VHH binders against p46559. Designs and how they scored, part 10

Target 1, 369 residues: p46559
Amino acid sequence: MTAIEKFFTEKSPDSEQVLLKVIELGIDFLGGEWKNVDKSQVNVSRVHGGQSNHMFHVTSSTSATPYLLRIHRQPPSQVFTDTVNLAIFSERGLGPKLYGFFEGGRMEEFLPSKTFDVNDVLVPENSRKIGAIFPLYHSINVPVSKSRRCVHLMREWLNGYESLGGGDYEILPTTVNYSDHPKSVSIKDLNHEIDNFEKWSTEIFEHTLVFSHNDLASTNILELNSTKELVLIDWEFGTYNWRGFDLAMHLSETAIDYRVPFPPGIKMNGDLIDNPPNIQIFCEAYVEADKKLKNRSPSDPTAEVKALIQECQFFWPLTNLFWALSAMKHSLLKFENGVDLDVQARDRLAVYFHLKPRSQKIYEELSKK

## First folded at step 1 (VHH)

Design e1 (framework vhh_7xy4_2)
Fold by ESMFold2-Fast, scan of step 1:
Structure e1 (fold): chain B 369 residues (1-369), chain A 127 residues (1-127)
Amino acid sequence: as target 1 above (369 residues)
Amino acid sequence: QLQLVESGGGLVQPGGSLRLSCAASGFTFSSYAMAWVRQPHGKGLEYIATISSSGGSTYYSDSVKGRFTISRDNAKNTLYLQMNSLKPEDTAMYYCATGSYVEYRSGTGIYTKYDYKGQGTQVTVSS
């Protein structure tokens, strides 16, 4: 825990120490009217509910600029990545304005907004808006590694699972009714799946490498109250990756409900996985927005949309293998959460093997093998 | 052996009050920050409050701030939660926990970590 994280975790927001600290930060990073503020004028409120103490909305009764104070609780590597990404997006008008950062925290613009949920992302108009915003982020050049893609993190999680004493894993799905999977998989089997998918992806989709969010669940999408425009947040997994993985990750998340009672705290919808209702509208919106952004010449948009749908379908199983490996490792660490990690791992592995034959067929069609 | 034993839960009417207690043994209680967390039936763990090792600093979730008060008696190795103006939404199993309450995100899930958690005491607020 950093010194500043400990400070804000242990102190009440209305304590004299906290009020003086947020004034100090306001003076140091924003200046202006913050120099004229005393502690009686300051209001500090938490943005997220009781499970979270890392976000505070800081306001004053003067003309001082209000700010969002984020105190980091994530691993240092994810904090570094998220902060660098926010700085770049801030300067390009693609996220909250970054007012400043310091050891253990940052100050940024508070965006009055609604956080999306699974019901919101299944609305066709919202699916269109989400598809249209992806090209804005996919077109940004970020000065980070282009070789540390999703498969790199997958191997780290699988190695972590093995180092914690993990062995063969039984695939017994709870929330999906799939049975077209192996009864169990070994660590060697899972390494072969990662290697095989990396080879396929490199051979047929290497030209699609873009800076990707890699975790666009509904809760990482904000709808601005004033304009109804969308903003993507929480770039802690942001890396260069195959475009179709990023798009398929979002599509996969539209088929998962985390609002169900714990246990298991997760329910996958096989009907939505097998027949995603908004994939056509989503991909049409992406292609149209990408063409407008790049001012591209006339082409066959129908063929381009069909190709993008195929690209999303190819990567869909890999997104489920990605989170399955994470869940397997973290289950062995015995963390408590709102989701049963073993149920998540088993169901996601079942989805992976159910969808893998489609991906193999796509590879064979595009590689002419 | 480290042990946490919660008590004081029960059935109350909306607007009522309850005081929860947690008896700690098997470790140097006065050296550890302590927390109260709750789990409503069919939902995940929700953080409620923390108190520093000395009792000089407290932190509350927005859902309970102004209604709940966390306190401790280091001489008696006991943690308390005073709950006032109870609402049906406060119905949950309540646990005391040792150490810093840590929340992190990995993938699509939110994971919470604490060093040790007791067996819990049930609070039911009914009309």
Scores: ipSAE 0.000, ipTM 0.186, lowest interface PAE 12.4, mean pLDDT 82

Design e10 (framework vhh_7xy4_2)
Fold by ESMFold2-Fast, scan of step 1:
Structure e10 (fold): chain B 369 residues (1-369), chain A 124 residues (1-124)
Amino acid sequence: as target 1 above (369 residues)
Amino acid sequence: QLQLVESGGGLVQPGGSLRLSCAASGFTFSEYAMAWVRQPHGKGLEYIATISGSGGITYYSDSVKGRFTISRDNAKNTLYLQMNSLKPEDTAMYYCATSYDKGWLSTPGEYDYKGQGTQVTVSS
């Protein structure tokens, strides 16, 4: 634990030491009226939900600029990636303003907002809004590696699983009723699946490479109270990647409920996986917003939407393989996050093999054109 | 199979020194942050020190800062804890620990894996 993490963990938000510390940070990073604030004028409240960080909303009765204080509990590499991405989006007006960062924490703009949940993302109007916001992020040129895509991290997780003594993995799903999968897979089988999908994606979708969120669960979407506009947060997995993976990741997450009791703490909805209710609305909104952003008229809007739906369907199984490999590795390390990682891995592998034939058919259709 | 094996504990007088070692196997050691934690008899786990995978970043609990030094030898897959100016309060079973995410280990209840432990007793 960093010195600042220990400080905020051990002390009450109402303590004199905390009040003086948040004034010190306000003066140092924001200046202005913070120089004229005394501790009796300061309010510090804990913010819960979303990320695994200690978060505090710091305000005063004066005109001093309020801020969110985030004390990091995540690995340094994830903190670095998230902070760099936030700085870029802050500068573009596409995320909270980044006021400053220091060892173990950062200060950012507090956005009065509602965090979405699984019920919110299934509302058709919200699916439209989410589809419409994606092109804003996908259009940005971010000065980071363009070769470290989803398959890079997947290979890292699978190598980690193997190095931890992992072997053949039995696919015995708990929350989905799929049976059209192998009973077990070897590490060699899983490496072959990654290689095969990378080959397919490169051959038919290389032109779709964009800077992607890669983890857009409902809780990473904020709806601003004042404007009702959406903001995407928590870019710790942000990389250049195939567009359809990013879109499919969001759609895949709408079919998963993490609010069920532990164990298992996760339930995948096979009906929503097989028949996603909002994919049409979502893709229509994306295409329309992308056209406006690029000042482009489509030659056939109906054909473009159909093509994007096919693109999302192609990448859907890969998003499940992605999190399955993460869960396999982290299950061997006995990580506790409120989800049974073995159940998550087994169910996501079952989904992968259930949906893979559709992706193969799409590859065959598009590779012949 | 991930394995952590601690050694180097023993009986020492107040003011003395000990060097603990942890032999790691079954994972790519240099990619994982490592920690030392301890458990006094009849008490909970207490965080002592963390070191990053590269060895470039270290952090210590206030109770041992200035007295203990954490280090690692990635070529030998070994983690060390140099303990100086030992106090009776340092008496505990000492464990090396790691986590799933290769990341920073600071909370005692969040260590995913720890070894068998090595006993340190500080008494006169």
Scores: ipSAE 0.000, ipTM 0.110, lowest interface PAE 21.4, mean pLDDT 83

Design e11 (framework vhh_7xy4_2)
Fold by ESMFold2-Fast, scan of step 1:
Structure e11 (fold): chain B 369 residues (1-369), chain A 125 residues (1-125)
Amino acid sequence: as target 1 above (369 residues)
Amino acid sequence: QLQLVESGGGLVQPGGSLRLSCAASGFTFSSYTMAWVRQPHGKGLEYIATISRSGSSTYYSDSVKGRFTISRDNAKNTLYLQMNSLKPEDTAMYYCAKEPGYLSDFTYDTGMDYKGQGTQVTVSS
């Protein structure tokens, strides 16, 4: 635990020590009116803090610039990646402004906004808005590795699972009614699945590499109160990846509800997985926005939309394998968070095998000589 | 403004009992799943009990199952944790938590929307 994490976890937000510390940070990093603020004028309110970080909204009754204070608990590599990505988006006006960073934390712009939930992302107009903003982010040339993609993190999680004593895994789905999967998989089987999908993706979709969010669940989407424009947050896994994975990740997450009581704390909706209601609207919006951004006119917009839907369908199972491998590893760490990680892993593996035949067919069609 | 105020912690001998309370305000309490989470000094956060909106479904971690009981009174906007047969390893800061609609798989570092300031439980002979 860093000294600053210890400071903020051991003291009340309204304590004199905390009020003086946030004034000190305001003076040091923002300056201006913060130099004239008295502690009686300062309000520090705790925001969603999660398990790995602490978030504080720091305001005053003066014109001093309010800020969001983040105290890190995340692994250093995730903190580094998120900070670099935030700095790039801050400079481009595509995310919260980064006011400053220091050992163990950072200060950023507070955006008066509504965080989306699973009901919001199922609204067709919101699906259209989300589809329309993806090309903006996908068009950016970010000076980071183009070779570290989703499959590398999957291998890291699977290696972690094995290192923790993990072995063969039984696929016993709880929230989906799929039965077209193996009864169990070995670590060798899962490595083979990752290798095969990487091979297929490289052969037919290498030209689709774009800077991707890779984790666009509903709660990582903010709707600004003033403009109703959307802003994507939490870029700690932002990297170059196949665009269809990024799009399919968001679509897949619209079929999952984490608001259900534990056990299991997660419910996958097979009907939404099999018949996603907004995929057409989402892909139409993406193509239209991409066309406008690149000043191009597709000769056949219907065919381009159909091709993008096929691209999303191809990557859909891989997004579920991605999350399943994470859940398998963290289940062995006996992590308790109100979600049954074994249910998550088993259901997502069932989804993976259920959807994989469609992906294989798409590969065979697009790879034909 | 959303607020959670925990109470009922203290020093107790092994085998003893404590009842924690959490007074909720600033949101529609009856519409959210609630949880008790704890953090021993210098260790990670642990989810020990959760309760559904109506109180009809509960979860307990293996470390407390059979010893702790979570309950809620939606008319009073209050969450409770009855702790029996307390052990030294139950020593921790206990937090009342409002659960979010989503949980990230990348970091496993969000399992709550908001938590209060906590109440200290110390089990010592």
Scores: ipSAE 0.000, ipTM 0.149, lowest interface PAE 18.2, mean pLDDT 82

Design e12 (framework vhh_7xy4_2)
Fold by ESMFold2-Fast, scan of step 1:
Structure e12 (fold): chain B 369 residues (1-369), chain A 127 residues (1-127)
Amino acid sequence: as target 1 above (369 residues)
Amino acid sequence: QLQLVESGGGLVQPGGSLRLSCAASGFTFSIYAMAWVRQPHGKGLEYIATISSSGGDTYYSDSVKGRFTISRDNAKNTLYLQMNSLKPEDTAMYYCARGTYSHEYLKGDTRYSFDSKGQGTQVTVSS
């Protein structure tokens, strides 16, 4: 535990020591009116950061710039990736401003906003807005590895699962009523699935590599109070990847409800997985925004939208295999995040095998051309 | 040792009111979000309400919104649920639950995340 994490975890937010420390940080990193703030004017509200970090909302009754204080509990590699990504998006006006970082923490802009939930992302107009903003993020050149795609993390997680004593995995879905899957899979089977999808994706979609969020659940979408514009946050899994994986990840997450009580803390909606209501509107918005951003002449928009829907459908099962492998490994580590990781792994594997035949058909159709 | 002790349940007629209390000990109550969840006989757990560590933010399930109010007293390490306009479908065992740390910065809907719950207090709404 860092010295700063120890400081903020061992003391009350109301303590004189904490109030003086947040003023010190405000002066050092933001300056301005923070130099004139008395501790009696400061409010520090704890905003819990899960098992990943501690969050504090620092405000005052003065015109001093309010800020979020994040104290890290995450592995150094995730902190590094998230901070680099935030710095790039901050500089380009595409995320909260990064006010500063220091050993063990950072200060960032508080955005008065509404966090989306699963009900919000199922509203057609919101789905359109999300589709329209994706090309802006996908157009950015980020100076990070282009070889560490989703399959790289999948292999890391599966290797971790095996090294922790993991073996054959029984597929007993809890929240989806699917039966068109193997009853169990071996580590060898899962490696073959990763290899097969990597081969297919490289052959038919290598030209689609873009910097991707890879984790766009509803809770990582903010709607700004003032403008109603959307901002995508939490880029800790951000990397270059096939764009269809990023789009399919968001679509897949619209079919999952994390608002159910723990345990299991997760419920997948098979009807939304089988018949996603907003995929057409979402893909139409993406294509239109992408064409406008890249100054591309209108071709056959109907054909281009149909192709993007097919691209999303192709990658949908892979997004579920991705989180299934993470859940399998972290279940063995006894990781706690408000979701029953075994339920998540089993349900996501069931979804993977249920959707895989469609992806194989798409590969066969597109590989012939 | 972490303990959550619920009280205040009982038998009440439709349209009546009850106030539930949860006494917390064995952890620093003031730094955790807290929740009320319920379980009707023979059914799964149902989320009711959550409250942030400071008490500044509250969230409710649609089934109880406008009828129930969650509150807390950090000085007394106590969580409350004021239940008004009770209906027969509110009949359940009610549990106080400690929230897992969550991103409450207008970012995450993690109000259902909890790592511990108490023994429960029975609420029965019948005529």
Scores: ipSAE 0.000, ipTM 0.178, lowest interface PAE 13.5, mean pLDDT 84

Design e13 (framework vhh_7xy4_2)
Fold by ESMFold2-Fast, scan of step 1:
Structure e13 (fold): chain B 369 residues (1-369), chain A 124 residues (1-124)
Amino acid sequence: as target 1 above (369 residues)
Amino acid sequence: QLQLVESGGGLVQPGGSLRLSCAASGFTFSSYAMAWVRQPHGKGLEYIATIDSSGGSTYYSDSVKGRFTISRDNAKNTLYLQMNSLKPEDTAMYYCATVKYPGSRTFYESLDYKGQGTQVTVSS
């Protein structure tokens, strides 16, 4: 735990010590009117976002620039990745402005906005808006590794699971009523699944590599109050990856409700997984926005949309394997984020095996071309 | 200002029943999912039951499933835990808690606020 994390963990936001500290940070990083602010003029409010961080909205009754203060509770490498990605998107006008960073925290622009939830992302107009914004992010050239994709993180999680004493894993789904899965899987079986999907994806979708969010749950989508435009936040898993994985990750998350009480803190909706209601409008919006951005004319827009739906369907099970492997490892570490990690792992593995046959059929169809 | 006040604990024989109450004030009770958590002397915190903001969905730990019932009255800003078929291992301090949005915090951080507690002792 950093010194600053310890400070904000131990002190109340109302305390004189915290008020003086946020003024000090305002002076140091923003300057201007912060040099003239008295503690009696400062308000510090806790903000709860989609990630496990200490977050504070710092304001004053003066014209001093308000800011969002994020105190990190995550591993330094994830913090570094998220901060670098935010800096890049900040400069391109695609995220909150990054005011500065320091050991253990950062200061960024507070965006007056509505954070989406599962009900919001199921609204067809919102699905259209989300589909339309993806090409903006997918078109950016980010100066990071293009070889480190989702499968590399999956292997790291699986290796971590094994190193912590993990063994064969029993698949007992709690929130989905699927039975078309193995009763258990070995570490060898899971490595084989990763290798197989990597080979399939490389063979039929290597041309689709784009910088991807890889974790677009509803709570990582902000709707700006002033413009109603969407902003994607929390890029800690941002990396080059197959486009369809990023799109399928968002679609998969629309079928999962994290608002249910802990335990289990998660409920997967099998009806939405089997029959996603907005996949057509989402893919139509993506294709249209991508065409406009790239100034290209479609030879067959209906065929292109159908192909993108198939691409999303292909990657959907892999997104569930991705989070299942994370949940398996972190369950052994007893790191709970308001979700029963064993329930999440078991349900997501059940979804993976339920959807895998469709992905294999798509691979067989597309590999013949 | 935000307050959770638990009551209804006490000494009871194995096989007996108790009804715990939690009076909430200082926030919009009907907007929050709520939980009952317990802590035996010298041990860690255990989630017992949770209930969503409307009362339409409930979840129970395996240790109490079928014996305990969580309920709420949003008009009275009150959370309840009906405890039946009590066992010596149910002896603990019982706390009422507000639940944060899942997936944003570690287990301990998922509790927004916890009350002062009410002691339940199951002894022959």
Scores: ipSAE 0.000, ipTM 0.197, lowest interface PAE 13.0, mean pLDDT 83

Design e14 (framework vhh_7xy4_2)
Fold by ESMFold2-Fast, scan of step 1:
Structure e14 (fold): chain B 369 residues (1-369), chain A 124 residues (1-124)
Amino acid sequence: as target 1 above (369 residues)
Amino acid sequence: QLQLVESGGGLVQPGGSLRLSCAASGFTFRSYAMAWVRQPHGKGLEYIATISGSGGYTYYSDSVKGRFTISRDNAKNTLYLQMNSLKPEDTAMYYCAADSEYTLGIYSDHPQYKGQGTQVTVSS
């Protein structure tokens, strides 16, 4: 635990010590009016939107610049990745401004905005807007590893699960009504699934590598109050990856409702998984925005949209395997986030096996040349 | 698995008192800051009070300060809310909520975990 994390974990947000510390940070990193702020003018409130961080909204009754203070609880590698990603997006106007970072934390812009939920992302116009914004992020050159993709994190989670004493895993879906899956899987089975999908993806989609968000749940999409423009947040899983995984991750998340009572705190909608209503509009918006951004003309726009839909369908099961492996490991760590992690793992594994045959067929079709 | 079970709600006259309890299980209770939040019918969640994992620090919303007292018994894994001088506007479903000991909340209406709630009705 860093000294700054210990400080903020052991003290009340309204304590004199915390008020003086946030003024100190404001002076050091922002300057300006923070140099003239008295503790009686400062308000510090916790922001509960983050599952992996302590977040505080720091404001004052003066003209001093408000900021969001994030104190890291994440592994150092995720903190490093998230900070690098935010710094690049801040510089390019593609995310909250990064005001500064220090050992154990950072200060960033608080964006007056509406956080999306599952109802918002199912609105066709919002699906179009989300599809149109992806190419902006996919076109960015980020100076990080291009070989460390989703499958590397999957292997890390599966190895962690095994190291924590995990064994065979029973697939008993609770919220999704699928039965076309094995009743249980071994660690060897799951390693085989990761290896097989990596092989398929490399053979047919290696040309699609782009910098990807990899975690675009509805709650990581902000609609700015002032402009109604969308901003993507929480890039802690941001890596170079196959673009279809990134797009399929968002589409998969539109079929999951986290607003249901805990337990289980999660419900998957099989009808939306089997027949996603906005995939056509979403992919059309992506292709059109990508075409405009790159000043290119698709040789056949209809064929390009159809190919992108197929690409999303191919990667859809892998996105569910990704979060299933995370849930399996973190369940053994007794990690708590308002979702029953065993229900999430079982349901996501059921979705994985339900959709896998379609992905295999796509691989067989596209690997023939 | 983490479970929070609230009890102690009911019908009470204005000016009366109630004591709410929350039985916690499935986690290391003393390591979590605990909160009470409420939801009036047809409205959003409203923060009421927070207590640190050790019980050493307590925080209250302005609407209940001086009338409500939050406390905990870490040996019994139980959170309490003593409600005095109850008003009709205190009528709501009351939820026990958990955050890590590292996230002491003020003005937070979005706790990581909450129970199923206990109804408090203040009417004449």
Scores: ipSAE 0.000, ipTM 0.119, lowest interface PAE 20.6, mean pLDDT 83

Design e15 (framework vhh_7xy4_2)
Fold by ESMFold2-Fast, scan of step 1:
Structure e15 (fold): chain B 369 residues (1-369), chain A 126 residues (1-126)
Amino acid sequence: as target 1 above (369 residues)
Amino acid sequence: QLQLVESGGGLVQPGGSLRLSCAASGFTFSDYAMAWVRQPHGKGLEYIATIYSGGSSTYYSDSVKGRFTISRDNAKNTLYLQMNSLKPEDTAMYYCARTQEFGYSKDTLYHGYDYKGQGTQVTVSS
């Protein structure tokens, strides 16, 4: 634990020590009116910002610039990735402004907003709005590795699982009622699945490589109070990846409820996985916004929308294999994040094998002349 | 440092009763909802009950509703689970857990568990 994480964990937000510390940070990183602020004028309120951070909204009765203070509790590699991505998006006006960072934390713009939940992302108009903003982020050129895609992280997690003494894994789903999966998978089996899917994706979708969020759950979408515009946050998994993986990740997350009691803290909805209600509207919005951004006149988009739906369907199982491998590794590390990692791994593996035959059929169709 | 220390487990016969306690330290206990979860040998974690920070709202798993009662004493930083009409199926390691509310803004809250203790074993057998 960093010294600053220990400090904010042990002290109440309304304590004199915390008030003085947030004034110190305001003076150091923002300057201006913060140098003239009395502790009696400062308000510090706790904001619950995901599972990995302490979050505080720091304001005053003066004209001093308000800020959001994030104290990191997440792994160093995720902190590094998220901070670099936020700095790039801040400079380009695509996310909260980054005011500064220091060992163990950062200061950023507080956006008066509503964080989406699973009910919000299932509303057709919201699905349309989410589809429409993806091309904005997918159009950005980020100076990072283009070879470290989802399969790179998957191999790292599977290698980590093996290194921690992991072996054969029983697929016994708890929240989905799928039975068209093997009863157990070996590490060799899982490596084969990664290799096979990478081969398929490279052969039919290599031209779709874009900078991707890769973790667009509902809670990573803010709706601004003033404009009702959406902002995507928490880019800690942001990498170049196949476009369809990023889109399918969001669609897959609309079928998952994390508000259920822990354990398991996760419930997958098989009906929404099998029959996603908003995939048509979502893909229509993406195609329209992408064409507009590229200054192309809208033609009849029917064929392009149908192709994008097929692209999303192809990548859907891979998004579940991705989180299954993460959950397998982190369960051995005794990581606690409000989700039963074994339930997540088993259910996501069941979804993977349930959807894989469709992806194979799509590959066979698109690999032909 | 944050600590949750469970006690009160043991061996009981079917139909018997036990009261579990959890002593919390290192955080402001009255600010957090608290839960009990259990893990039978060789199985995954199973949710039992939650009590919200003020003590007025409780939630129970269907498997224990009517048999178990969750309560808290904020002045003593202690969480309790009264277990009545115990069944062999209730045999498990029982954990006290601190719930964490999630959300980027206060307009959206999400619940999970960020800490749990080392547990206390409950064995129901004849």
Scores: ipSAE 0.000, ipTM 0.192, lowest interface PAE 13.2, mean pLDDT 83

Design e16 (framework vhh_7xy4_2)
Fold by ESMFold2-Fast, scan of step 1:
Structure e16 (fold): chain B 369 residues (1-369), chain A 127 residues (1-127)
Amino acid sequence: as target 1 above (369 residues)
Amino acid sequence: QLQLVESGGGLVQPGGSLRLSCAASGFTFSSYYMAWVRQPHGKGLEYIATISASGGSTYYSDSVKGRFTISRDNAKNTLYLQMNSLKPEDTAMYYCAKLDSYTEWRGGTYSVEFDYKGQGTQVTVSS
């Protein structure tokens, strides 16, 4: 625990020490009217939410610029990646403004907004809006490695699992009722699955590399109160990756409800996994927005949409393997969150093997061309 | 005023069975997920089982899966835990808990909170 994390964990937001500290940060990073603010004029309120960050909304009765204060509880490497990605999108007007960062925390723009949940992303109109905004993010050039993709993170997590004493893993799904999976998998089996999917993806989709969010769960989507425009947040897993993985990640997450009580804190909807209701609308919106952004004339919009749906379907199981491997490693670290990591890993592996045959068929069809 | 009253604990030999009950009052029982959690002496709180508001969905920790069964009777505002094949490791204070919080992803983690838990019922598994 950093000194600043300890400070904000142990003290009330109303304490004199906290009020003075947020004024100090306001003066240092924002200047302006913060230089004239007295502690009696400052309000600090905790932002309710996940436990990975201590978040505070800092305001005053003056015209001093309000800000969101985020005190990190995550590993330094994840903090670095998230901060760099936010800085880039801040400069492009595609995320909250990054006011500054310091050891153990950062200051960013508070966006009066509604955080989406699983009910919101299943609304067809919202699915269209999300599909339409993806091309804006996918068009940005980010000065980071283009060779470190989702499979690199998967291998890091699987290696971490092994180094922590992990062995063969039993697939005992709790929230999905699939039976077309092996009873257990070895570390060698999982490495083979990663290698095989990387080979397939490289052969048929190498031309689709874009900077990707890789974690677009409903709760990482903000709807601005003033404009109803959407903003994508929390880029800590952002890497160059195959476009279809990023799109499939969001679509897969629309089939998962994290609002269920812990344990397990997760419920996968098999009906939505097998038959996603909004994939057509989502892909239509993506293609239309991408064509407008790139000034492309419609040559065959129907064929392009069908191809994108197939691309999403191909990557769907890989998104589940991705989070299964993360969950396997972090369960051994005794990482505490509102999700039973063993339930997540087992259900995600069951989904992976259930959907893998469709991906193999798509590979066989497209590799002939 | 929300109240949860656990009962049914006691001393039992390894391999034995016990059925715990939790009488709920002061809230609309049929509208909430309910859980059983336990706390061994000198250790932290461990989740055991969760049941949906309707009773249609149940979840279990790996340590008790296949041995314990959670159920509810919404007409009687009562939650149950049937414990079979008890082991010395099952020795703990068992609590009935009302779950009032959604899990929310805000930067890579979720939060969940017990709205309330009762006084508990002690289960001791020894010869």
Scores: ipSAE 0.000, ipTM 0.183, lowest interface PAE 13.3, mean pLDDT 83

